# Ledger of designs, part 13: VHH binders against Protein disulfide-isomerase A5 (PDIA5)

Target 1, 129 residues: Protein disulfide-isomerase A5 (PDIA5), of Homo sapiens (Human) (q14554r378to506)
Amino acid sequence: WMQNPEAPPPPEPTWEEQQTSVLHLVGDNFRETLKKKKHTLVMFYAPWCPHCKKVIPHFTATADAFKDDRKIACAAVDCVKDKNQDLCQQEAVKGYPTFHYYHYGKFAEKYDSDRTELGFTNYIRALRE
Below, E stands for the ipSAE of ESMFold2; O stands for the ipSAE of OpenDDE; V2 stands for 0.75 times the mean of E and O plus 0.25 times the DockQ between their complexes.

## First folded at step 7 (VHH; framework vhh_gocatamig_d2)

Design x3 (from x1 with A33S; at its last look DockQ between E and O 0.02; V2 from the best seeds 0.00; counts 0 for: pae E 17.7 > 2, placed apart)
Fold by ESMFold2, look of step 7:
Formats: structure tokens, C-alpha cells, sequence
Structure x3 (fold): chain B 129 residues (1-129), chain A 120 residues (1-120)
């Protein structure tokens, strides 16, 4: 059988450009958005970071699992963007990925557990109780 | 009892395509989020793609533009169309379902897996 020729794949859309349930936030809307949600889990990330790339599918699926719960948001902040650098400094993000839980916009704790869809989902379900 | 049964795996040359199927029973399929995971030998199981009850999809970076997840609620089935396959896509692929209870969502169900081998 003849080897099938392959054209280079087109550039993939960035995580922010994809249609997902993740709220992609920026410095201008971060505080206002978070204070309207009872529970927000925020992923601070860099698109090139290998650890972030491994977690993104898990965090994305988690956001989708809770998309119909109006009290919950799974949000992401791209700390490489110039407009987000002040926010990431203000939130004391010193490595990627960093996960913060906010209760009605107030920082409550870092999420330091399992960075899988199951880990995120179990954490968020526990917050509802 | 919830059952998820995968099929469609096999040996494929690089650049080829496969369609994986997952037949579901024992729950209200149309209200659940479904996902495909994969596990290569000696590696952790990883999320490949997910689809919610409303049809919204997610993909890992390395499969975007090559893989498409879809669902057919009439047949209680979820599919993974895999195009432009690469050697690194070799893995056992698992179907998984999230159960919804009240306002809570859980990932509780896994299929048996179907092997995909990409080699020349």
C-alpha cells in the first residue's frame, strides 16, 4: 500500500479560542465576575507551560460538567498576556499552573490536590455542601 | 446497572483513520456528559475528548483538529472519529460517563477499553 501523503496541520486554536465552558478572564473583568459567583475555581496558567497543557483537558471537562450550575464558575487567566500581568502579580501567582478557590470573589484557598477531572470535580462537589 | 462498551479499535498505519464507538445502557444517556480517555503502556490515563449533554466539546491539544467526539442520543452511543493518526496515539481508549444527581455531577462509569495501535 502506498504511503498516504500528509499536509501540515493548520494551527490549532488556543484554549481561549475554543468553545468551552471555561470563563477566560482578564484583569478588567476578574473581580466583578468572581463576586457574582458563590464558587469559582481559577486556573492561572501560561499556554506554553507543559504542566498547564496536561491539566487543560481535565479543567475544561470539569467546567463543562458544571456549566448548568449558575453558582459555579471554572475560570482561567492567561498570565502571559500583557493585560493580565498586573492581575497575576496581585494574586501572587509565582508558578504555573496555580489554582485558587474564591468564595463570592474573596480568596479562600489554593487548590493543591489532584489535577485531574475527578480531583477538580470532587473538590467542587464538596464546596456545594 | 450502567454499562459502557467500546468498539472500533485496531491496527492502523500513520495518517490513517478510525472511528471508536461506545454503546451505553442503564442510564438516561441524553442527560450525561461523556468522555474518551486513553492510556498508553506505562503511562497515566488521560482525557482525550469530552462532550456534554448540550453537545459542547473539549479536546486535548495534541488531538485538536484530528479527533472529533460526537453523540447519538437515539442510539445511546458516543463516538470518537480519529483522523491523521500518529504513532503517539497508540493506546487503550476508554469511554467514560458522568452521572448527574440533583445539582451534582460525578464521573462514575468506565468502559472496558479498546486498543488502538498506530504503526507501519
Amino acid sequence: as target 1 above (129 residues)
Amino acid sequence: EVQLVESGGGLVQPGGSLTLSCAASGFTFSSNSLAWYRQAPGKKRELVAGIDSGGSTVYMDSVKGRFTISRDNAKNSVYLQMNSLRAEDTAVYYCAAYEVSGEYTYLDYWGQGTLVTVSS
Scores: ipSAE 0.000, ipTM 0.097, lowest interface PAE 17.7, mean pLDDT 80
Fold by OpenDDE, look of step 7:
Structure x3 (fold): chain B 129 residues (1-129), chain A 120 residues (1-120)
Amino acid sequence: as target 1 above (129 residues)
Amino acid sequence: EVQLVESGGGLVQPGGSLTLSCAASGFTFSSNSLAWYRQAPGKKRELVAGIDSGGSTVYMDSVKGRFTISRDNAKNSVYLQMNSLRAEDTAVYYCAAYEVSGEYTYLDYWGQGTLVTVSS
């Protein structure tokens, strides 16, 4: 057969484990959390998604930029978690990353534009106007 | 046509080891993230381990330190080395691959699965 592979290095902290202003939501509290925010941009993602990895820093920075605004939230849902699979299906997430804008918890539109900090920030600022 | 074919499943005693293999074809393997999922009887399918194109790995908590996911791009294969197997590891194990389409990656390629039974 083949030789046993070498033990993997210690895992890097997950995005959820990092201290950021991103709200990491799960199926149990997704909807109730969104209802408490006037504007929520939600990133549906998978940890091994190459595009997700690229945009996570920009999305995180955006969340931090709006951290003092109680009416605005940037949230993330790990769709590969078992408890979130149904949620992602219900929200019609088919590809990663998927960005949805919610107004007081109600789906408003899919964000399909510039996936940079500037892009996200400009979008959220426009929502406030 | 994309194909994922798992192998290596079988019956093993608790504390035993088993290596699962998945042979992939029909896509650019080296650029894709790969994963192993499992589904136990009466339970939902769950992610066991994942590996991206750069070789970074992620594991579910219950398998950390026991399972190792690896890939061989030259063979278009992904592996799951399972050590210190437990009864609760009994499940059908599925190989999965991500594919990039535009600015999105999709996890929609699955193998047929291979059964792993851990029992004394």
Scores: ipSAE 0.288, ipTM 0.651, lowest interface PAE 1.2, mean pLDDT 90
ESMFold2 (binder alone), look of step 7: mean pLDDT 79; pTM 0.790

Design x4 (from x1 with L34M; at its last look DockQ between E and O 0.55; V2 from the best seeds 0.00; counts 0 for: pae E 6.4 > 2)
Fold by OpenDDE, look of step 7:
Structure x4 (fold): chain B 129 residues (1-129), chain A 120 residues (1-120)
Amino acid sequence: as target 1 above (129 residues)
Amino acid sequence: EVQLVESGGGLVQPGGSLTLSCAASGFTFSSNAMAWYRQAPGKKRELVAGIDSGGSTVYMDSVKGRFTISRDNAKNSVYLQMNSLRAEDTAVYYCAAYEVSGEYTYLDYWGQGTLVTVSS
């Protein structure tokens, strides 16, 4: 009464597997890591999210732009991972992608503006001033 | 009206296999990412597997290599093939659909669920 599903294709390299300046955080170390940074912009995402796919290059580029600033971090949380599902719920993530700004690990505000490299960069620069 | 209807749940022995189906209606299925969730007794609902509109899949770690999510856009259906089932896979399994609203993708639609019991 139902067809057999085909074997899935080989998995594409995940964002986490790529060598970038983005801090890929997990539930166990999320808060401790954020406390060590004055300014952290966190992207909560799901791999199948089309908006996430579009923004990832811009967010990655932003992370690279600030890679030499020890007080600034761009981080990402894969909300699909088992260990991150509770974290995403705790952080009130309702849709993807969701961007949260944290100040020394404390939630400050949701970023809901221009999702380009320029937008993210301008936002982080403004925080630094 | 959006509807998701799961089927295929039941009792199976450890090591057995089961295929869940979800029939979707009321939205443009081919453009939506779909997912399977499960909720075991006393536990929170958790994502089991997801598939985007392009066919890319993701899995929770504990089901990798055992479960396969697939979709048939012509039938507006998503499937979960479950092999090598374990007692810890016992749960109510839910079909879910994601929808785009503005610049966000939301998990907005749920089925009623189908019970999968793995027991000797």
Scores: ipSAE 0.341, ipTM 0.683, lowest interface PAE 1.0, mean pLDDT 91
Fold by ESMFold2, look of step 7:
Structure x4 (fold): chain B 129 residues (1-129), chain A 120 residues (1-120)
Amino acid sequence: as target 1 above (129 residues)
Amino acid sequence: EVQLVESGGGLVQPGGSLTLSCAASGFTFSSNAMAWYRQAPGKKRELVAGIDSGGSTVYMDSVKGRFTISRDNAKNSVYLQMNSLRAEDTAVYYCAAYEVSGEYTYLDYWGQGTLVTVSS
C-alpha cells in the first residue's frame, strides 16, 4: 500500500467555526437572544461575499473589544443558510453585508457608516454613553 | 448580457462521481464571485458551494469533503466536482454569479440549471 502525500489540505474553518467573540445566530434563536442584550450590532452576511470578507476581521475585532461587557453583543447571521433565509427576509436584508442595531431586541437603525474596527467601536461607545 | 450555462448533469449511481461545469459570459468573470446552488423537488433552493475571485471557497456542511468548487479564469468557467454521491444530492444544480455594486454584493444572475439524479 502507498500513502497519498498529495492529499489536499483540510478546509479552512468558517467564521462561525473560528470560535471568536462574535455571537453567531440563527432564525430559531435570534429574537430571544437579542432581547437579553441592551445593545446588539448584527451583521447579516453571505460567507463568500467580498465586501463581507473584508469586514469580517474588523467586526471580529470589535466583538473582542467588547467581550467583557455583558450588555453588548456583536452578532452575525449567515443569510445563505436555509434556516436563516426567512429571518433575513423579515429583516429586509437585500444586499450583503447589512448591519442593524437592536435595542433589547427591537430594531433601532441600520448602521451605514465605516466598516472598520474603529467605525464600529466608536458607534458602540457612543451607545454606551 | 450575462449568460451562465451549466452542463455535466445526469444519472449516476450512489457512491459515484460527477463534474458540473458552468460557462460564463457577459461580465468580467475574474472579478466576480461564483456559486453553485441546488433545488430538490419540494425544497428551497440552497447554496452548495461558493468561490470568490481570489479562489477562497465555502461549502454547505453536508457536502464538505465530497464536493470541490473550482474556477478557471482563462476559460470563464466554474466547476463542481461531486464525489461520493448520495440519493439526497439529487437536485437541479444552478450556477450563480454575484454582482458587486457599490459597497454591497447582490446575487443577481442565474443559469438554467442542470439535473443530477442519484439513483437508488
Scores: ipSAE 0.023, ipTM 0.441, lowest interface PAE 6.4, mean pLDDT 84
ESMFold2 (binder alone), look of step 7: mean pLDDT 80; pTM 0.794

Design x5 (from x1 with G50A; at its last look DockQ between E and O 0.78; V2 from the best seeds 0.00; counts 0 for: pae E 7.7 > 2)
Fold by OpenDDE, look of step 7:
Structure x5 (fold): chain B 129 residues (1-129), chain A 120 residues (1-120)
Amino acid sequence: as target 1 above (129 residues)
Amino acid sequence: EVQLVESGGGLVQPGGSLTLSCAASGFTFSSNALAWYRQAPGKKRELVAAIDSGGSTVYMDSVKGRFTISRDNAKNSVYLQMNSLRAEDTAVYYCAAYEVSGEYTYLDYWGQGTLVTVSS
């Protein structure tokens, strides 16, 4: 009675599988990694999130722009992974994408502004001052 | 009012196939990502598969190559074709839809679920 769905196309490489300067963090190393950085901007995301897909290139470019600064990090957490579900709940992630700024691993504020490379870059530069 | 109604669940033997359907109403279906979740007895609810508005799909590792998620925007429906079913696939399967609010995407809509039992 129902037509069989067509086989999906081959999967594209995940963001985590791509070679970028973004730190892809998981539940068991999230906090210890953040403690080692003075400034960390974390993107909590889901792979199929349309807003996430739109901002990922800008966030990645931002990470690359600061790759040589050892005190700054751009990190990402895939909230749909089983091992990250509790982490995302603990960090009060309600929607995707969510951006949190951490200072030496301590939550400082939610970033809710311009989601472009320029926006992220300006924000991080302001943190350094 | 947003509604998601699952159908197609039932008893199937190992190695068998089953197709789940979810009929959606009350929101702009074509713009929303959709997903199938499942919850086995004594286990947490887990993502099985998701499909975005553009047709890109994501699968949990254990179902890759066996399950296929698809959508029909004209029918406001999402499907899960399940092949080569295993005992460990036994669970209540839930249809879910994401909603866009401002610049955020939320997983807010759930069906009541349909039971899939894989047993000899």
Scores: ipSAE 0.580, ipTM 0.811, lowest interface PAE 0.5, mean pLDDT 92
Fold by ESMFold2, look of step 7:
Structure x5 (fold): chain B 129 residues (1-129), chain A 120 residues (1-120)
Amino acid sequence: as target 1 above (129 residues)
Amino acid sequence: EVQLVESGGGLVQPGGSLTLSCAASGFTFSSNALAWYRQAPGKKRELVAAIDSGGSTVYMDSVKGRFTISRDNAKNSVYLQMNSLRAEDTAVYYCAAYEVSGEYTYLDYWGQGTLVTVSS
C-alpha cells in the first residue's frame, strides 16, 4: 500500500539563523574580523555533527557571558558551507568540533579542554590574566 | 571490509542528467551522515551535498536546485541526482561517510570515485 505524500515539517532555524552573541564567520570576513579582537575562540563545526550539537548550547552561553567585553569574541565557522570550505582547509580542521584560539587574528593554540560553558569561560578568563 | 562503491558516472552534454549511486558494505549507513564530494584535476576536493541520518540535507550553492541527495538505508545506498549539468560540474565524484569517534566526527570512509564529464 502506497502512502500519500505529506508536507515536510517546517525547517528549524540553524544556529547561524538564531540571534545569539556568537559571531558566525565566513571565509570572506574571518581574518579581518579576528584582527579586531584581542581574544577570539573559534568553533569550527558541522551542523549535523552529534558532538557539535551537544556543545552549541555551551558555546552560545559562553558568548553571552562575554558579550559586553569588547576585546573578546566567541565565533563559529560552519565548515559545510561552500564559502567556508577553503578556510577550514587552510586552518587544518580535520574533525568537528575543533576549537582554535586566535590573538589579534593570529592562531595561537588549539583548545582541547572541557566543552562546557564553565570550561570555555575559565579558559577565556585565564587569557585576560 | 568497509567499502563504498560509486557508480553512474559518464560523459554527458551540458543540460543533461546523471544519477550517481553509492553502495556500502561492511557497515550500516543508518547512523551515519553521508555525503558526495567532487574533485576536478588540480583542485581541492569539495563538498557537493550531504544528508544526515534523519534525512536533513545540505547542498553547495552552485548545485542547489539542480542536484538532489537521497538515501535508502534498507539498501545501504546513497544517491545523487544531477540535473541541468554544466561544464563546471566535471569532476571525480566521491561517496563519503562520517564516523563519530570519541568526541569528534570525522569523514572517515571514502569510495573510489566515479568520473563525470560534462562536455559539448
Scores: ipSAE 0.012, ipTM 0.373, lowest interface PAE 7.9, mean pLDDT 82
ESMFold2 (binder alone), look of step 7: mean pLDDT 79; pTM 0.783
ESMFold2, look of step 8: ipSAE 0.012; ipTM 0.404
ESMFold2 (binder alone), look of step 8: mean pLDDT 79; pTM 0.787
OpenDDE, look of step 8: ipSAE 0.578; ipTM 0.806

## First folded at step 8 (VHH; framework vhh_gocatamig_d2)

Design y1 (from v1 with G50A; at its last look DockQ between E and O 0.49; V2 from the best seeds 0.00; counts 0 for: pae E 3.4 > 2, unsure alone 62.6 < 65)
Fold by ESMFold2, look of step 8:
Structure y1 (fold): chain B 129 residues (1-129), chain A 120 residues (1-120)
Amino acid sequence: as target 1 above (129 residues)
Amino acid sequence: EVQLVESGGGLVQPGGSLTLSCAASGSIFSINALAWYRQAPGKKRELVAAIDSGGSTVYMDSVKGRFTISRDNAKNSVYLQMNSLRAEDTAVYYCAAYEVSGEYTYLDYWGQGTLVTVSS
């Protein structure tokens, strides 16, 4: 497995390849996973899009902040993967990133406020109240 | 509106090389990323490579080390250098453009495609 110093370096790990608290979902497991959570905030994204790249650290930190609350999930769907194209169409995602809040798997609203860790965490804390 | 026109497709032998070109024209100032997608018969369209305005690149696993995407901002063009071609690379290759509008990025613009055939 050693890197060859004369070859190009391996590509950077994708967000999904990083082991974070974010639940990376696909069309096959999206509905069943969300039904088991009281509150899920889902980020629909495309990995090369500039706005998505800027938000990913904030969303990842938000997932970590709630990792010990079994009722809450922060999830992500890569809409350019073949497995997810139908799901993203079903959820009416037209632009990236798009954030949806789901209550026990039922769509409740689009999140359209601050895309910072503080914005996301304040939103989720308000849902718990 | 933005128009994307691909060129450079053709027939090559396995192990050969080919360079695809895509010229962008029209209202291009909001285009932040350019990409190559491909679609083989009976398969879904898939990302091959993308390059953003800052020069950062993304490649699908099967083409890493063989394909190189590059961008010439002066010519409003994106290129795909394809080396070590295999039969599995046979597809119609599409140029695509991502437009930033407000707080969102949309994949709104597609070329009509250029055919690459790698003989087996």
Scores: ipSAE 0.243, ipTM 0.610, lowest interface PAE 3.4, mean pLDDT 86
Fold by OpenDDE, look of step 8:
Structure y1 (fold): chain B 129 residues (1-129), chain A 120 residues (1-120)
Amino acid sequence: as target 1 above (129 residues)
Amino acid sequence: EVQLVESGGGLVQPGGSLTLSCAASGSIFSINALAWYRQAPGKKRELVAAIDSGGSTVYMDSVKGRFTISRDNAKNSVYLQMNSLRAEDTAVYYCAAYEVSGEYTYLDYWGQGTLVTVSS
């Protein structure tokens, strides 16, 4: 009389698995990748972070807007991954999401402003000037 | 304003099983994720598993297939079922809670920890 429970739907693809212009970085390539870019905005995030979920579309859109600029990058670091935990600690990530701006791989400042596509885009444009 | 109390730690033989429990109390309405961390002697504290309010789970690679994190919202509790335990799983296990505050999610609360020793 008991029916087999329906298999749960397959999990949605992670942000990293999606084809976007966001550079998903890990501990072993973080520094090297950042050094190659004049301006990099990095999003440190956790998968369960509701604010992260809200901002991801905006950040992704921003990355796409600058995809053709070789000097600019939008990157993301999943702080939950084993290999990234030390990195996130080293970068002094205390809460999620955290946005850091790097200039040729060197930390410049924390971005703590409008977390919309417009906000991110305006910020990056200002950096280019 | 959130208190976490772990239980269930102890001595177990390799290959054995153990279930850890963590009871949360206080202002838990702002907690969106619960997690288990562990710290072995001379090592850094590391995330073992986490579960969000929707039931999505994350595991460290070395415990995948062996450990299961679950959450009982009615009891305000999180559990860690540990199977096929190994010597390298020996550590103090900590319950942790992620809180949404303002525009950020923080890891704000820790339990006192419970010792798990895996030894023959």
Scores: ipSAE 0.775, ipTM 0.875, lowest interface PAE 0.4, mean pLDDT 94
ESMFold2 (binder alone), look of step 8: mean pLDDT 77; pTM 0.778

Design y2 (from v1 with L34M G50A; at its last look DockQ between E and O 0.63; V2 from the best seeds 0.00; counts 0 for: pae E 3.6 > 2)
Fold by ESMFold2, look of step 8:
Structure y2 (fold): chain B 129 residues (1-129), chain A 120 residues (1-120)
Amino acid sequence: as target 1 above (129 residues)
Amino acid sequence: EVQLVESGGGLVQPGGSLTLSCAASGSIFSINAMAWYRQAPGKKRELVAAIDSGGSTVYMDSVKGRFTISRDNAKNSVYLQMNSLRAEDTAVYYCAAYEVSGEYTYLDYWGQGTLVTVSS
């Protein structure tokens, strides 16, 4: 090695590789999957983004809180994967993270409020009413 | 405001090795991650590897175990060590930088590219 003889430890599993209640989507299954859910909150992200890394535990906890409600999904799209780049362009995602709410697969609004478990949970509960 | 300068491309035999370098200069304090992308003839540009400011790395599946991304903080440089090269690795390789701005991270900066050709 030229300049880094103390190589970093092996990477931890990615968010997508972990087994959580978050539904990790790709361009091929995005629309079909969202059409089956009354409410989906989608996080569009890049895996190295520091704002994304901060939010991931909160979004994961939110997905877990609604795991037994079959009408609700908390989904994530890794926009730097080749299969997802066209989808993220079609959804007009320019920066990470971006949160979109979809109603039966149709875009309804961008979520721009608190990026905490409580913020996400309050938002989703309001949608159920 | 950020300049990225790649070097190290060239012609190499299958099974050979090559090291790409990318030096960053300018307003570098807002740069959060650096990456190597590649574009083969007739294909879309694809991520090869990325490294964030904390040293965490991501690799595309086809290069895992063969390519290593690293950085030199003193030189503001990122490297791609490419081993066990195959014909499918032939492409123009681009250095790219991700900038944090407000509550978002953007992919805003690209180098001009360096050609890697793997051929007998």
Scores: ipSAE 0.234, ipTM 0.597, lowest interface PAE 3.6, mean pLDDT 86
Fold by OpenDDE, look of step 8:
Structure y2 (fold): chain B 129 residues (1-129), chain A 120 residues (1-120)
Amino acid sequence: as target 1 above (129 residues)
Amino acid sequence: EVQLVESGGGLVQPGGSLTLSCAASGSIFSINAMAWYRQAPGKKRELVAAIDSGGSTVYMDSVKGRFTISRDNAKNSVYLQMNSLRAEDTAVYYCAAYEVSGEYTYLDYWGQGTLVTVSS
């Protein structure tokens, strides 16, 4: 009953492998990294998530816009990775993508608004004020 | 809304092979990814492998090179070919489906699970 599976598409570079201003965090450095930033917006995602794929360019652009601000960070967590599964559970990630705002490493609120570069940028700007 | 039924579990010797199958039924049009999870006694449920609608796959590190996940959309089924099985692979294996709902993708559906026991 085993069938000959269709050849999978060639692997594409992962978001983490791309050179961006997004901080790709894992379970062992998540808390420590967040504590060093006054404002961090974290994107929890899965590779197969179509909404994640759509928003990644916008989130990446946002990260780049604030790359020179030492107090601000845009970070991402791949919840599919073995070492991140517990982290995503601890952070109460129920769906993808999930965006959490952290203030000096402490969870402040879930971001559930416009998932565009403008939306993210406006949100972060408001946090700075 | 979506039902998942696993099959193919059983007892196998170390180094042996086993193929798990999962048949999906119901309103499956919103399913964009399917996955296999496993839970060993006293351990947390963990993702073993996943495959999206485009055929892209993800594996946990300990099964890479040994397990292969595949999907047959015509049969609404997902498979897990397990080779070179080890004692530590002993677990209840669950089929799971990710559904796109609104602006989110959720892990909404689980099968009842099938037991895989690797023992000499």
Scores: ipSAE 0.770, ipTM 0.873, lowest interface PAE 0.4, mean pLDDT 94
ESMFold2 (binder alone), look of step 8: mean pLDDT 79; pTM 0.790

Design y3 (from y1 with S27F I28T; at its last look DockQ between E and O 0.65; V2 from the best seeds 0.00; counts 0 for: pae E 4.1 > 2, unsure alone 63.7 < 65)
Fold by ESMFold2, look of step 8:
Order: C-alpha cells, then structure tokens, then sequence
Structure y3 (fold): chain B 129 residues (1-129), chain A 120 residues (1-120)
C-alpha cells in the first residue's frame, strides 16, 4: 500500500544506542572491563525509571568529561535486560538508579550524593587525589 | 496496602487471542511504571512488556507486533492484549509495578499471576 497512516513513528534511539562516552556493560563483560580501570563509577538503571531519566544527561556529561583519562570509566548497566538480571542481583541493586564505585573492579562504596554532573565529577576528581 | 490482581488467563488455541487485566489498589498509577512479566515452567521470570507514566512502551522481541500493553489511570488498570498466540507463550503472567519512593524507583509489587496456556 502506498498510503499507510497507521505506521508508527520511528523510535528515538535508546541511551545504549546513542554514541556516548558511557560504557554500556552486560553481565558477561562487567568484571573484565572493570578490572582494567583504576576508577569506575557504574550506574545501574531501568530505562523507564523517572529518576534515571533525569540523571542520564548528567551521567553522560560526566563520562565525556573523563573520556581522555584511560584509568577512569563511567559505565551503565540496564538491569531490565534479562542478560543483566543476575549481575544486578549479585551487586545487590535494590532500587534505581544505584551508583557503585569500583577500584580495579572491586566494589568500594555506593555513591549516594548529588546526581548532577558537578556532583559526579567532584567525586571522581577526589578519587584521583 | 498495595495490591495487584491479574485476570484474563485461560486456555486458547495457537493463533488465538487473550486480554490480560491487572487492577491495582493502594497506590497511584500516574507516577509509576507498570509491567507484565511471565514465567514458563522450568524457566526464570522474564519481562514481557512495560509502560511508563508518560505512555512509552517496551516489549521483548518475541512479542513485538503481537502484544500491546496499555494503561487506564482512571480505572487503576493495566492491560496486555495478546494476539497470534504461540505455544511458547504458555506461562504464568504477572503484573508488576515500579514504585517511585524518595530518590529511588523500586520493583516491589507483584500480583499472584494468571496462567495462560496455548495448546490445541
């Protein structure tokens, strides 16, 4: 049919589909990736979570701010994906978003401060010294 | 007390249709995301579809184009229209709610489930 008014509009790309400096991780590559980084801040999230949606621009900007420092990663795990559910259980993620800091892949602490680019960047800078 | 009550499960032939309903009490639909999960015998529970407070939806790949999630905030209800059912859709279907509380969103509320069986 030439005319199809019922066709849905094209969807916006998801955060994971966008090309950003955020490392989008899955259960199989999480440990390997984090072991190679001195400092990783990981956002565990659900894509429809309203608090997560508000933070995503801030976390993305944070990842961009540190993109040239190979010792630092800002990573994200979509806990709604089936392949990530075991990882999110193992990391004791009970609510979204949850932010964990890892030192060479070992859990160090939960980040529970301001969820702004400035809050994240100040935290990461303090970790560097 | 938050309660989620599913209905609409049953036995259908392959190619058939069912509509699942979930009625909620004790919380406000308008700020929460709502979901349908399913669990087949011997398998882990998996997300089927979800709908956020703004009406945006996601679906698992195997149900896209066959299933439609919708919500009616005035009736405190969420629905799953299931068309073109296949044997592999046989499962217990659970209604679930993501609650926004403080600075977090939790998946804390589950219904008791409704059985859907697709067989000749």
Amino acid sequence: as target 1 above (129 residues)
Amino acid sequence: EVQLVESGGGLVQPGGSLTLSCAASGFTFSINALAWYRQAPGKKRELVAAIDSGGSTVYMDSVKGRFTISRDNAKNSVYLQMNSLRAEDTAVYYCAAYEVSGEYTYLDYWGQGTLVTVSS
Scores: ipSAE 0.208, ipTM 0.577, lowest interface PAE 4.1, mean pLDDT 85
Fold by OpenDDE, look of step 8:
Structure y3 (fold): chain B 129 residues (1-129), chain A 120 residues (1-120)
Amino acid sequence: as target 1 above (129 residues)
Amino acid sequence: EVQLVESGGGLVQPGGSLTLSCAASGFTFSINALAWYRQAPGKKRELVAAIDSGGSTVYMDSVKGRFTISRDNAKNSVYLQMNSLRAEDTAVYYCAAYEVSGEYTYLDYWGQGTLVTVSS
C-alpha cells in the first residue's frame, strides 16, 4: 500500500545560474568591476523578496538590451549571501530591491522610479546623453 | 504593537542541538517573511536563515545542512533547529520579520534576542 514518494522536482535555477547579461557581483569584485564601467545600475536583492521576483525579468531584459555597450552595465548583488552582507550594509541597502546608479564606480544616486524594462532603459539612455 | 519574543537559547556542548522559537504578535504573520539573525561578540549582525510566506528557505553557507528554519502560521511562530553546533555558532540570536511597504520589503521588526553559547 505504501508507494514510493515521488522525488521532489529539482530546484529552479537561481538568477545567478541563469545565462544573462546581468553581472552578478560579490564583495570581492564589486568595486573593481564598477570602476570599469561609466554607467552601472546595480540591483540589490534577496531571493525571497516578492518585489525582487517581479522586477528580475525586467532588469534582465534591460541588461540584455545594453549588452553590447561596453560603457554600460546592469549588475546584481544577492544580499543574502554571506560574502555580500557587509557590502549591502556598506551600500546602505535598507529594503529590497534597491537600485543604485554608479558612475565609474562612485555612487551617484538611488534609482526609485519605474521598475519595468522601459523604465530602466529610459533611465540608462538618459545617462548616456 | 508588533512583538517578537525569542526563546530556547542556552549553553550547549559542541555537537549538541538547540531549537529556538520566536512568538510573533501584532501583525499578519502568514504574509511576512521571517528570519533569524545572530550577532557574536565584536562582530556584526548577520543573517542566519530566512523563510518566506510560501515556505521557501535560505541559509548562510556556514549553517547549511545543520540549521533548519520553519514556521507555524497557526501559532504565529518561527523556529530555528540548530544541530551539530560549533563554538563559532555562539551568538545572540534574533528573530526578525520583514514587511512590505510600498514597493519595498523591509526588515522592520526584531526580537530582544536569545543567547546561544556553544562551549565544552
Scores: ipSAE 0.560, ipTM 0.800, lowest interface PAE 0.6, mean pLDDT 92
ESMFold2 (binder alone), look of step 8: mean pLDDT 78; pTM 0.786

